# VH-VL binders against Adventurous-gliding motility protein Z (aglZ), part 4

Target 1, 119 residues: Adventurous-gliding motility protein Z (aglZ), of Myxococcus xanthus (q1d823r4to122)
Amino acid sequence: RVLIVESEHDFALSMATVLKGAGYQTALAETAADAQRELEKRRPDLVVLRAELKDQSGFVLCGNIKKGKWGQNLKVLLLSSESGVDGLAQHRQTPQAADGYLAIPFEMGELAALSHGIV

## First folded at step 4 (VH-VL)

Design ta21 (from t2 with heavy chain Y106F; framework fv_trastuzumab)
Fold by ESMFold2-Fast, scan of step 4:
Structure ta21 (fold): chain C 119 residues (1-119), chain A 123 residues (1-123), chain B 107 residues (1-107)
Amino acid sequence: as target 1 above (119 residues)
Amino acid sequence: EVQLVESGGGLVQPGGSLRLSCAASGFTFSSYYIHWVRQAPGKGLEWVARIYPSGGYTRYADSVKGRFTISADTSKNTAYLQMNSLRAEDTAVYYCARVGYKSGWFPGYFDYWGQGTLVTVSS
Amino acid sequence: DIQMTQSPSSLSASVGDRVTITCRASQSISSYVAWYQQKPGKAPKLLIYAASSLQSGVPSRFSGSRSGTDFTLTISSLQPEDFATYYCQQSYSTPYTFGQGTKVEIK
């Protein structure tokens, strides 16, 4: 099961289609608030999380997930357009690190491969 | 009009070096990945390398890794392929081609190609 | 790496014929396949992307389809200008890989 948190509809649908093809069930959320509601309904195995959300930084939501009740049991793949490869590498070295990172734009095969490696 | 123009090909001896250029015009250079794809005489297509000019993200085929370096100069709308330690099997027409991206991903197809530039590596 | 196996390697056809070329991916790649046409001495030209989307300016006699990891390029009524070599490409992940090509020749 994968929750995709992404406000751009076509991008979210494309990621969902790729992950469904890889054998995952997917759910979509457009905001950090929607994502938190979805997490309470049913814990996913992986959250694919956009850093640039309107209501809250995805980096902050990632930290809240990692500090929360699921801790390391809930995996996070963090996507960012504003943080380059170097910026994401820096975040990986922090206590609130995600389990995987992709700089936007990326290839859909990278999304599938990283999701498989994390889950 | 969208245009990609390759230059810098020629005849070189094994172990030599060449730098290929790909001059882009008619589109926003920073919105596309630039790729090099080669074709040996009478053979099929082989992907070589790519760069995202705005972010400097590069990838290489295993056959050229460590020998070829791709780079881009966004002020000149030009991508380069520096080819070192050339081998006979690097003989090919080298095409540059662009790949666009949508809001977050690469569809990975080449919608425009240059004319190609011939690289011949012989002793 | 993802391998693309293209068949046939060549075929002979007449103007007006329906031509089909097949490509098989070694793993699941969703619909990330493109098809190109190449004439002697020229660069490849994009025909189809995302398995079934026709590139702007390409005649409607060209179409693409997907069934699992099998991809097909169809030319519904071959024209004189269609005699060329055709290549499939997986656009799913780097390194991008191409099929070996299919040469469509005059019968």
Scores: ipSAE 0.497, ipTM 0.843, lowest interface PAE 2.3, mean pLDDT 89

Design ta22 (from t2 with heavy chain V99L; framework fv_trastuzumab)
Fold by ESMFold2-Fast, scan of step 4:
Structure ta22 (fold): chain C 119 residues (1-119), chain A 123 residues (1-123), chain B 107 residues (1-107)
Amino acid sequence: as target 1 above (119 residues)
Amino acid sequence: EVQLVESGGGLVQPGGSLRLSCAASGFTFSSYYIHWVRQAPGKGLEWVARIYPSGGYTRYADSVKGRFTISADTSKNTAYLQMNSLRAEDTAVYYCARLGYKSGWYPGYFDYWGQGTLVTVSS
Amino acid sequence: DIQMTQSPSSLSASVGDRVTITCRASQSISSYVAWYQQKPGKAPKLLIYAASSLQSGVPSRFSGSRSGTDFTLTISSLQPEDFATYYCQQSYSTPYTFGQGTKVEIK
């Protein structure tokens, strides 16, 4: 089960289609608030999380997940268009580090492969 | 009008070097992947390398890795392919192509191609 | 690497014929397949993207479809300008790979 948190609808659908094709059940959330509702309703194995959300930073949501707000061992794959490779490398060194990182743009096969490696 | 124009092809001896240029116009160059695809005489298409200009994010085909370097100059809207240690099997028409997508959607297609530049590696 | 296998390698057809070209991926690649047309001495031109979406400006006689890892390009009524080589391509994963091409020749 994977929760995809992404405000750009077509991009979210592309990611969902790829992950479904890889054998995952997917749910979509467009905002951090929607993501929190999904996390409380049914805990996923992986959250694919956009850093640039319209209502709250995905880095903040990642920190809350990694602090155990929705249980231990919830995996996070962080996606960013603004941080670039160097910014994501810095976040990887923090206590709230995600389990994986992808700089936007990326090939969808990278998303599937990295998700498999994390779960 | 979107345009990609290649230059820099020519005859070079095995072991030599050559630099190809791909001049882009009519779109925001830094926001699109630029790819190099080659075609040996009478043969099919072979993907060579790609770059995302604003991020410098590169990928290479195994056949050219370590010998070719892709780069981009966003101030000139130009992508480059530096080819070193050239071999006879590198003889091909080299095309640059833009990877098309909708915002946030990457269907992975080359929507515009240059006309190609011929590279001949021969003694 | 993901292998893209095209069939047939060549075919002979007459104006007005329905032509079908098939491409098979060696693994699941969702709909990340494009089809290109190439005429002698020219660069390839995009016909179909995302397996079944027609590129703007491409005649409606061209269509694409997907069934699992099998992809088809169909030309419903072949025209004189359609005699060319056709290639499928995947962009699901690097390296991007092309089918070996299908040459559509005059019968």
Scores: ipSAE 0.145, ipTM 0.761, lowest interface PAE 4.3, mean pLDDT 89

Design ta23 (from t2 with heavy chain V99E; framework fv_trastuzumab)
Fold by ESMFold2-Fast, scan of step 4:
Structure ta23 (fold): chain C 119 residues (1-119), chain A 123 residues (1-123), chain B 107 residues (1-107)
Amino acid sequence: as target 1 above (119 residues)
Amino acid sequence: EVQLVESGGGLVQPGGSLRLSCAASGFTFSSYYIHWVRQAPGKGLEWVARIYPSGGYTRYADSVKGRFTISADTSKNTAYLQMNSLRAEDTAVYYCAREGYKSGWYPGYFDYWGQGTLVTVSS
Amino acid sequence: DIQMTQSPSSLSASVGDRVTITCRASQSISSYVAWYQQKPGKAPKLLIYAASSLQSGVPSRFSGSRSGTDFTLTISSLQPEDFATYYCQQSYSTPYTFGQGTKVEIK
């Protein structure tokens, strides 16, 4: 099961379609607040998390997940349009590091390949 | 100081329309869910709709879906509830409310409410 | 939809009494519960959020607790200004739903 946290609905649906095609069950959340509610309902195997959410930084939510009760057992794939490759490389060196990173734009095949490698 | 101020309530006939406004001040309007909650005279609270203003993400109660439209103008820090095809059972005080959160993990409580605006649907 | 069943619908109490109001959720909702106080002609006021967290400025005689799907609001020593209607509310999923309300009346 994969939880997709993405405020742009069409982009979220595109990612869900690719991941369903790869054999995952998907759920969508539009905000960090909605994502936290979904995490409490049922633990996913992977959270695909946009850094640029409307209500909170996805980097902050990633840190909360990694410091929280699931720790390293819940995998996070961070997506960013604003940080670029260099910014994501810096985040990878922190204690709040995600398990994978994709700079937007990316090819949808990369999303499927990285998700497979993470879980 | 956080404030929410409703306006636009009044008396309308069944089948009529009204637009309610919720003017927000004292916080970053675009960063909070804004909700409409109504209360019929002498009755309890009923959730109506919500919007996340910067993204335009909306949800509605089944009782109003297809008749009511929630919207927001971030340049004016104002949320709206367009009410069409009004029925007697829509008679209520309508409150706008801000959804707060603590530490990211406990969103979903209404930390600030407006004073309410009365909508009466009657012939 | 998640149903919040609030009890009792009304109670009579005296100043100084301990008052307890209960809400039961129709399913597991973690701690996504808030409690509100409403006085006649006024908007509701937040008392408790996240099932047990006291809102800033609310007197410490108010407390909230959770046991599974049961949520309790307690007023440890009722004051004259506490005669009001109280509502629980879940925010675990939309539609957000409220209990039916409990009217706390003077005995």
Scores: ipSAE 0.007, ipTM 0.563, lowest interface PAE 15.3, mean pLDDT 86

Design ta24 (from t2 with heavy chain G100R K102S; framework fv_trastuzumab)
Fold by ESMFold2-Fast, scan of step 4:
Structure ta24 (fold): chain C 119 residues (1-119), chain A 123 residues (1-123), chain B 107 residues (1-107)
Amino acid sequence: as target 1 above (119 residues)
Amino acid sequence: EVQLVESGGGLVQPGGSLRLSCAASGFTFSSYYIHWVRQAPGKGLEWVARIYPSGGYTRYADSVKGRFTISADTSKNTAYLQMNSLRAEDTAVYYCARVRYSSGWYPGYFDYWGQGTLVTVSS
Amino acid sequence: DIQMTQSPSSLSASVGDRVTITCRASQSISSYVAWYQQKPGKAPKLLIYAASSLQSGVPSRFSGSRSGTDFTLTISSLQPEDFATYYCQQSYSTPYTFGQGTKVEIK
């Protein structure tokens, strides 16, 4: 089960289609607030999380997930269009680090491969 | 008017080096991936490398990894392919082409291509 | 690497004929397939993207379709200007890979 947190609907649908093709069940959330509601409703195995959300930083949501009830047991794959490779490398060194990182734009096969590797 | 113009091709001996340029005009350079695709005489298309200029994100085909370096200068709207340790099998017309990335959907199709520049590696 | 197996390697047909070129991916790649036309001495030209979307300015006789990992390019009524080599391409993963090409000649 994968929760995709992404405010651009077409991008979210493309990611969901790829992950469904790889054998995952998917759910979508457009905002950090919607993602929190989905997490309370049902624990996923992986959260694919956009850093640039409408209502809150995905880096902040990642930190909240890692400090929360499931802690390191809930996997997070962080996606960023603005942080670049260097910014994501910096976040990797923090206590709130995600389990994987992808700089946008990326090929969809990288999403599938990394999701398989961390779940 | 969108244009991609390659330059820098020529004759080089095995083990030599060449630097190809791809000058872009008529669009926002930072919003597009720039790819190099080659075609050996009488053969099909082979993907070589790509870069996203504003982020510096690079990928390479295994056949060129460690020998070729792709780079971009956003101030000049130009992408480069530095080719080192050239081999006879690198002989090809080299095209640069753009892939549109616009906010979340990245289908990876080449909507505009340059005219190509010929690289001949011969002793 | 993802292999794109294209068939046939060449064909010759009459003006007005329906021609179909096929391309098979070695694994699931969703709809991340494009088709290109290349005329001698020229760069390739995009015809179809996302497996079935017609590029602006391309004649409607060209169409693309997907069934699983099988992709087809169809020319419904072949014209003299359609003499060219056609390539499929996947962009699901790097390295991007192309089919080996299909040369279309009008009889």
Scores: ipSAE 0.334, ipTM 0.813, lowest interface PAE 3.3, mean pLDDT 89

Design ta26 (from t2 with heavy chain Y101W; framework fv_trastuzumab)
Fold by ESMFold2-Fast, scan of step 4:
Structure ta26 (fold): chain C 119 residues (1-119), chain A 123 residues (1-123), chain B 107 residues (1-107)
Amino acid sequence: as target 1 above (119 residues)
Amino acid sequence: EVQLVESGGGLVQPGGSLRLSCAASGFTFSSYYIHWVRQAPGKGLEWVARIYPSGGYTRYADSVKGRFTISADTSKNTAYLQMNSLRAEDTAVYYCARVGWKSGWYPGYFDYWGQGTLVTVSS
Amino acid sequence: DIQMTQSPSSLSASVGDRVTITCRASQSISSYVAWYQQKPGKAPKLLIYAASSLQSGVPSRFSGSRSGTDFTLTISSLQPEDFATYYCQQSYSTPYTFGQGTKVEIK
């Protein structure tokens, strides 16, 4: 089960299609608030989380997930269009680190491979 | 208008080096992957290397890894392919191509190609 | 690496014929397949992307379809300008790989 948190509808659908093809069940959320509701409804194995959400930074949501009740048991793959590879490498060194990172644009095969490696 | 223009091809001896250039115009260079694809005379298409200019993300085909280096100069909107230790089997027309994408998804198709530049590796 | 196996390697056809070219991926690649047309001495030209989406400016006689890991390019009524070599390509993961090509020749 994967929760995809992404405000851009076409991108979210592309990621969902790839992950379904890889054998995952997917759910979509467009905002951090929607993501929180989905997490309460049913715990996923992985959250694919966009850093650039309109209601809250995905970096902040990642930190909240990692400090929350599931802690390190809920895996997070963080996606960013603004941070680039160097910025994401720096975030990996923090206490709020995600389990994986992809800089946008990326190949969908990388999403599938990293998701498999994380869960 | 979108344009990709290759240059730098020519005749070189085995073991020699060449640097190819791909000059881009008419689009935001830093927002697209730039790829090199080659085609030996009378043969099919073979992917060589790619770069994402703003992030410096590079990947290479196994056949060229360690010999070729892809780079980009965002101030000149130009990508380069430095080819070292050239072999007869590297003889090909080398195309520069951009990977199209839209609205945050990465579709991975080559929507624009340059005209190609011929590299001949022969004694 | 993902292998793209294209068939046939060549075919002869007449103007007005329906032409079908097939490509098989060695693993699941979703719909990340593009089709290109190449004429002698020219760079390839994108015809179809995402398995079935027609590139802007490409004639409607060209169409693409997917069935699992099998991908098909169809030309519904072959025109004189369609005599060319056609290539499929996967863009699911690097290294990007192409089919070996199908040469469509005049009968």
Scores: ipSAE 0.115, ipTM 0.749, lowest interface PAE 4.7, mean pLDDT 88

Design ta27 (from t2 with heavy chain P107A; framework fv_trastuzumab)
Fold by ESMFold2-Fast, scan of step 4:
Structure ta27 (fold): chain C 119 residues (1-119), chain A 123 residues (1-123), chain B 107 residues (1-107)
Amino acid sequence: as target 1 above (119 residues)
Amino acid sequence: EVQLVESGGGLVQPGGSLRLSCAASGFTFSSYYIHWVRQAPGKGLEWVARIYPSGGYTRYADSVKGRFTISADTSKNTAYLQMNSLRAEDTAVYYCARVGYKSGWYAGYFDYWGQGTLVTVSS
Amino acid sequence: DIQMTQSPSSLSASVGDRVTITCRASQSISSYVAWYQQKPGKAPKLLIYAASSLQSGVPSRFSGSRSGTDFTLTISSLQPEDFATYYCQQSYSTPYTFGQGTKVEIK
């Protein structure tokens, strides 16, 4: 099961379509608040998480997931348009590091391959 | 309006080096992936490398990895392909091409191509 | 790497004919396939993207379709300017890969 947290509807649907084609069940959340509600209802195996969300940084939500009850059991793939390769490499060195990172824009096959490698 | 113009091709000896340029105009250069695709005389198309200029994200075909370096100068709206340790099998017309994308992902189709620059690797 | 197997290698056709070119991916790539036309001495030109979407300015006689990992380019009524080489391409994963090409020749 994969939860996709992304505010841009077309991008979220494209990611969901690719992951469904790869054999995953998907759910969508447009905000960090919606994502938190989805996490409490049903634990996913992977959260695909946009860093640039309207209501809260995805980096902050990633940290909350990693510090919370799920810990290392819930995998996080962080997507960022603003951090670039350098910024994502820095976040990988923190205690709240995600399990994978993709800089936006990316090929959809990278999303599928990285998701498979994480879960 | 959108244009990509290649330059820098020519004749070089095996083991030599050459730098290709791809000058872009008519669009926001920093916001599009720029790719190099080559075609050996009488043969099909082969993908070589790509760069996202704003972020410096690069990928290479295995056949050129370690020998070719793709780069971009956003102040000049120009992408480069530095080609080192050239081999006879690198002989080809080299095209630069722009990839269209949607917000957050790219669709991977080449909507605009340059006219190509010929690289001949021969003694 | 994802392999794109294109068929036929060449075909001979007359103006007005319906032409079909097929491309098969070695693995699932969703609809991330584009088709290009190339004339001698020229750069390739985009015809179809996302398997079935017609590029702006391309004549409606060109169409694309998908069935699983099989992709088809159809020219409903061949015109003199359509004699060229056609290539399919996948953009699902790096490295991007092309079919071998299909040369459409005058009968």
Scores: ipSAE 0.247, ipTM 0.779, lowest interface PAE 3.9, mean pLDDT 88

Design ta3 (from t2 with heavy chain S31D, light chain A50R; framework fv_trastuzumab)
Fold by ESMFold2-Fast, scan of step 4:
Structure ta3 (fold): chain C 119 residues (1-119), chain A 123 residues (1-123), chain B 107 residues (1-107)
Amino acid sequence: as target 1 above (119 residues)
Amino acid sequence: EVQLVESGGGLVQPGGSLRLSCAASGFTFSDYYIHWVRQAPGKGLEWVARIYPSGGYTRYADSVKGRFTISADTSKNTAYLQMNSLRAEDTAVYYCARVGYKSGWYPGYFDYWGQGTLVTVSS
Amino acid sequence: DIQMTQSPSSLSASVGDRVTITCRASQSISSYVAWYQQKPGKAPKLLIYRASSLQSGVPSRFSGSRSGTDFTLTISSLQPEDFATYYCQQSYSTPYTFGQGTKVEIK
């Protein structure tokens, strides 16, 4: 079960299609608020989380997940168009580091491979 | 309702320093990337730097790397651009801008801009 | 860094004309392009994002399109308030880069 948190609907659907093809069940949330409701309702194995969401930074949501708000050891794959490779490398050094990172743009095959390695 | 207001521009001699401020209101400051974009008189737009306030994650244009430092004070909802070792080619109007998000947007588009503050580097 | 080459640098047009401005990226950037309008003494204003999506509140006479690494801003019927400088911007990666600008002048 993967929860995809991404405001851009076509991009979210592309990611969902790739992950379904790799054998995962997927759910979509377009905002951090929607993602929090999904996390309360049913805990996923992995959150694919866009850093740039319309209502809140995904970095903030990642921090709350890693603090254990929705249970321990919930995996996060953090995606960013804004931070780029260097910015994501900086986040990796923090106590709230995600389990994986992808700078946008990326190859969809990289999403599938990285998700498999995390889950 | 969302507002960004720059201040701190002025006249400075080559080699001097200035600190620009960008005061934000009407949104959760710590949750959005804040960028500085400059425009030399009669010229086009040039990206300078950005910060994610909560994490302190910064990026700089090569032309300012090592001389400019971007920072943020989340208690004051203000981003800063400390400009050291100023050169004549740093003369520009400096804008702060927010990266906006909404359904159908791709991140990296500046949805709100400040009014700009003029920095003149001249003897 | 990704270079954005904008053309023309300026054009003269009359009210009611169709105006076309182009921008070419030095590499593939998908549809990660925004267009801005800037009037003298003012900050830029977002018109188009994701190559072809119209920003809320922007008149429908503005449109954007993509062909490979070539991007186009079109004003279908130029109005007096449209005389301004227009900039493209890539948002594919930092550092963000802008085209050189196109000044749309009254004929």
Scores: ipSAE 0.008, ipTM 0.559, lowest interface PAE 10.6, mean pLDDT 86

Design ta30 (from t2 with heavy chain Y52W; framework fv_trastuzumab)
Fold by ESMFold2-Fast, scan of step 4:
Structure ta30 (fold): chain C 119 residues (1-119), chain A 123 residues (1-123), chain B 107 residues (1-107)
Amino acid sequence: as target 1 above (119 residues)
Amino acid sequence: EVQLVESGGGLVQPGGSLRLSCAASGFTFSSYYIHWVRQAPGKGLEWVARIWPSGGYTRYADSVKGRFTISADTSKNTAYLQMNSLRAEDTAVYYCARVGYKSGWYPGYFDYWGQGTLVTVSS
Amino acid sequence: DIQMTQSPSSLSASVGDRVTITCRASQSISSYVAWYQQKPGKAPKLLIYAASSLQSGVPSRFSGSRSGTDFTLTISSLQPEDFATYYCQQSYSTPYTFGQGTKVEIK
């Protein structure tokens, strides 16, 4: 089960299609607030999380997941278009580190492979 | 208008080195992946390496890992392929190409190619 | 690595003929396939991307389609300028891989 948190609808659908093809059930949230509601209803195995969300930084949501009650049992794959590889490398060194990182743009097969590797 | 121009090819002995350049114009260089694709004489196309210029994010084909280094200088709108420990099987025309990009994802098709530069590795 | 197996390796056809070239991926790659035309001594030119989308400026006689892991490039009415080698390419994962090419000779 994977929760995809992404505000660009076509991008979110493309990721969902790839992950469904890899054998996962997917759910979509377009905002951090929607993602938090989904997490309360059902714990996924993985959250694919865009750093640049409309209502809140995905880095902040990642930190809340990792330091909160969800942290030990919930994997996060963080996607960023603005941070680039350098910014993601810095975040990887923090206590709020995600379990995986992808700089946008990326190949969809890379998303599938990393998702499988961290679940 | 989009343009990519390769340079730096030539004749080199096995074990030697060459640096290829790909000069880009007509688009925002830092917003596109730049790739190197090669083609041995009379053979098909083989992907070599890619870079995201603004972030330095790189990937390489297994056949060149540890020997080739891709880099980019965004102030000059130029990507480079440093080729070390060259082998006879590296003989090819080397093309640089940009990947067409849509907002939010990486489509992975090469919408513009340079003219190519010939690298011959021979004694 | 994902293998792209292209068929046929070569074909001969007359002007006006319908030509089809097939490419098979060794695993599921969704629609992440592009088709290129290469004329002797020239760089490749993009024809089709995302399996079926026609690149701007490419004649409408070119089309692409997908069925599972099988991808087809069709030229509905072959023209003299279509003499070339055609390549499929997957961009689902690195390394990007190409089919071995199909040489189209006008008879």
Scores: ipSAE 0.160, ipTM 0.749, lowest interface PAE 4.4, mean pLDDT 88

Design ta32 (from t2 with heavy chain Y33W; framework fv_trastuzumab)
Fold by ESMFold2-Fast, scan of step 4:
Structure ta32 (fold): chain C 119 residues (1-119), chain A 123 residues (1-123), chain B 107 residues (1-107)
Amino acid sequence: as target 1 above (119 residues)
Amino acid sequence: EVQLVESGGGLVQPGGSLRLSCAASGFTFSSYWIHWVRQAPGKGLEWVARIYPSGGYTRYADSVKGRFTISADTSKNTAYLQMNSLRAEDTAVYYCARVGYKSGWYPGYFDYWGQGTLVTVSS
Amino acid sequence: DIQMTQSPSSLSASVGDRVTITCRASQSISSYVAWYQQKPGKAPKLLIYAASSLQSGVPSRFSGSRSGTDFTLTISSLQPEDFATYYCQQSYSTPYTFGQGTKVEIK
C-alpha cells in the first residue's frame, strides 16, 4: 500500500499507474492536510511525498511522520522540484530524514525501483 | 521559437578529445532535461547522456561512462559534451535534444532536436 | 536495460495503404513510448508520445496504440511524404533505448 501526496492531479495519477503496474495498491492525497487525515485512517507501507504542496511543506510533513505518532516505522520517499542536490543531501543528514529522495523531473522507472528498495 | 544548435564536431584521431556544444534558445533552459543522442553512419539511434541543468543531475550510457562528461552553463543556455579517449566506434552524428515534461504526466520524449554535428574518429 | 524490439526492419507499400509498425518492450514500461520519423540527412521528429498521443502539427493519419508491452504505430493512408525511417523509444528508465528502426519505402 502506497500513499501518494501530490497536488498536481495528472502527475499523481501517472505515479499511481506506475506503482499499480509494479504491484502496489495506491491511494492519493492532494494536500498535507489530506495526507495527515489518510494516515490517521490507516498506515501505508510507503508515503510518496511532494515537498512542494499547496498548503504546507512536505519536509514538515516528513518531520511529523518521523518524530510524531507515525514514527520511524512508516517509510517516506520525498520528491522535490525546488531543492537542489545539496539541499536534499542536507535533509538526508537530519534526524527527520526521508528514506529516499527523488529530484523532479525523474523517470517513472526510478520511482518504481526506489519504492521497491524502501518497502 | 524553440531551437537547439550543436557545434564542435570534426575529425579526431583515436585517443583524442573533442567538446560538443548545444546552444538552446526560445525556452527556459534550466527547467528541461538536455540529452545527447548519437547515430553512427547508416545505423539507428543510441542514447549517450543527459543533464538537468539547474540541478546538475547527470546520467551516462555504459559505453561512454568514464570517458564522456556532460555539463551545462545556465548563464549561456548551453550544454556541453566533453568526449575523451575517443574510439572508432564513437563515430556518429551527435544530436542534442530536449525532453518535455508537463508536471510529470507526459512521459519523457524528445520534442525538439538540433540539426546534429558529425564526429569522425579515424586515423 | 530495457530492450525495444522493432518489426519489420523495412517494408514497401503503395500510396493509400495502411502501414503498421510494431515495437515490443522487454519489460513493463506503462505507456512511456514515443515514435519518431527520420528522413535522410535530417534529425528525428516526434510523431507520437505517451504511446498514443499525437504531437501537435503531425497529420491525423498517424496513430499509436498499446497492448501490454506491445506498441504499434499506424499510418492509415500512406502518403509520398511518409518515406522515412521510424523509431520507437522508451523513456521509462535510463538508459533511454530505441528500436532498431523501420524503413518505409513507397511503391
Scores: ipSAE 0.146, ipTM 0.749, lowest interface PAE 4.7, mean pLDDT 88

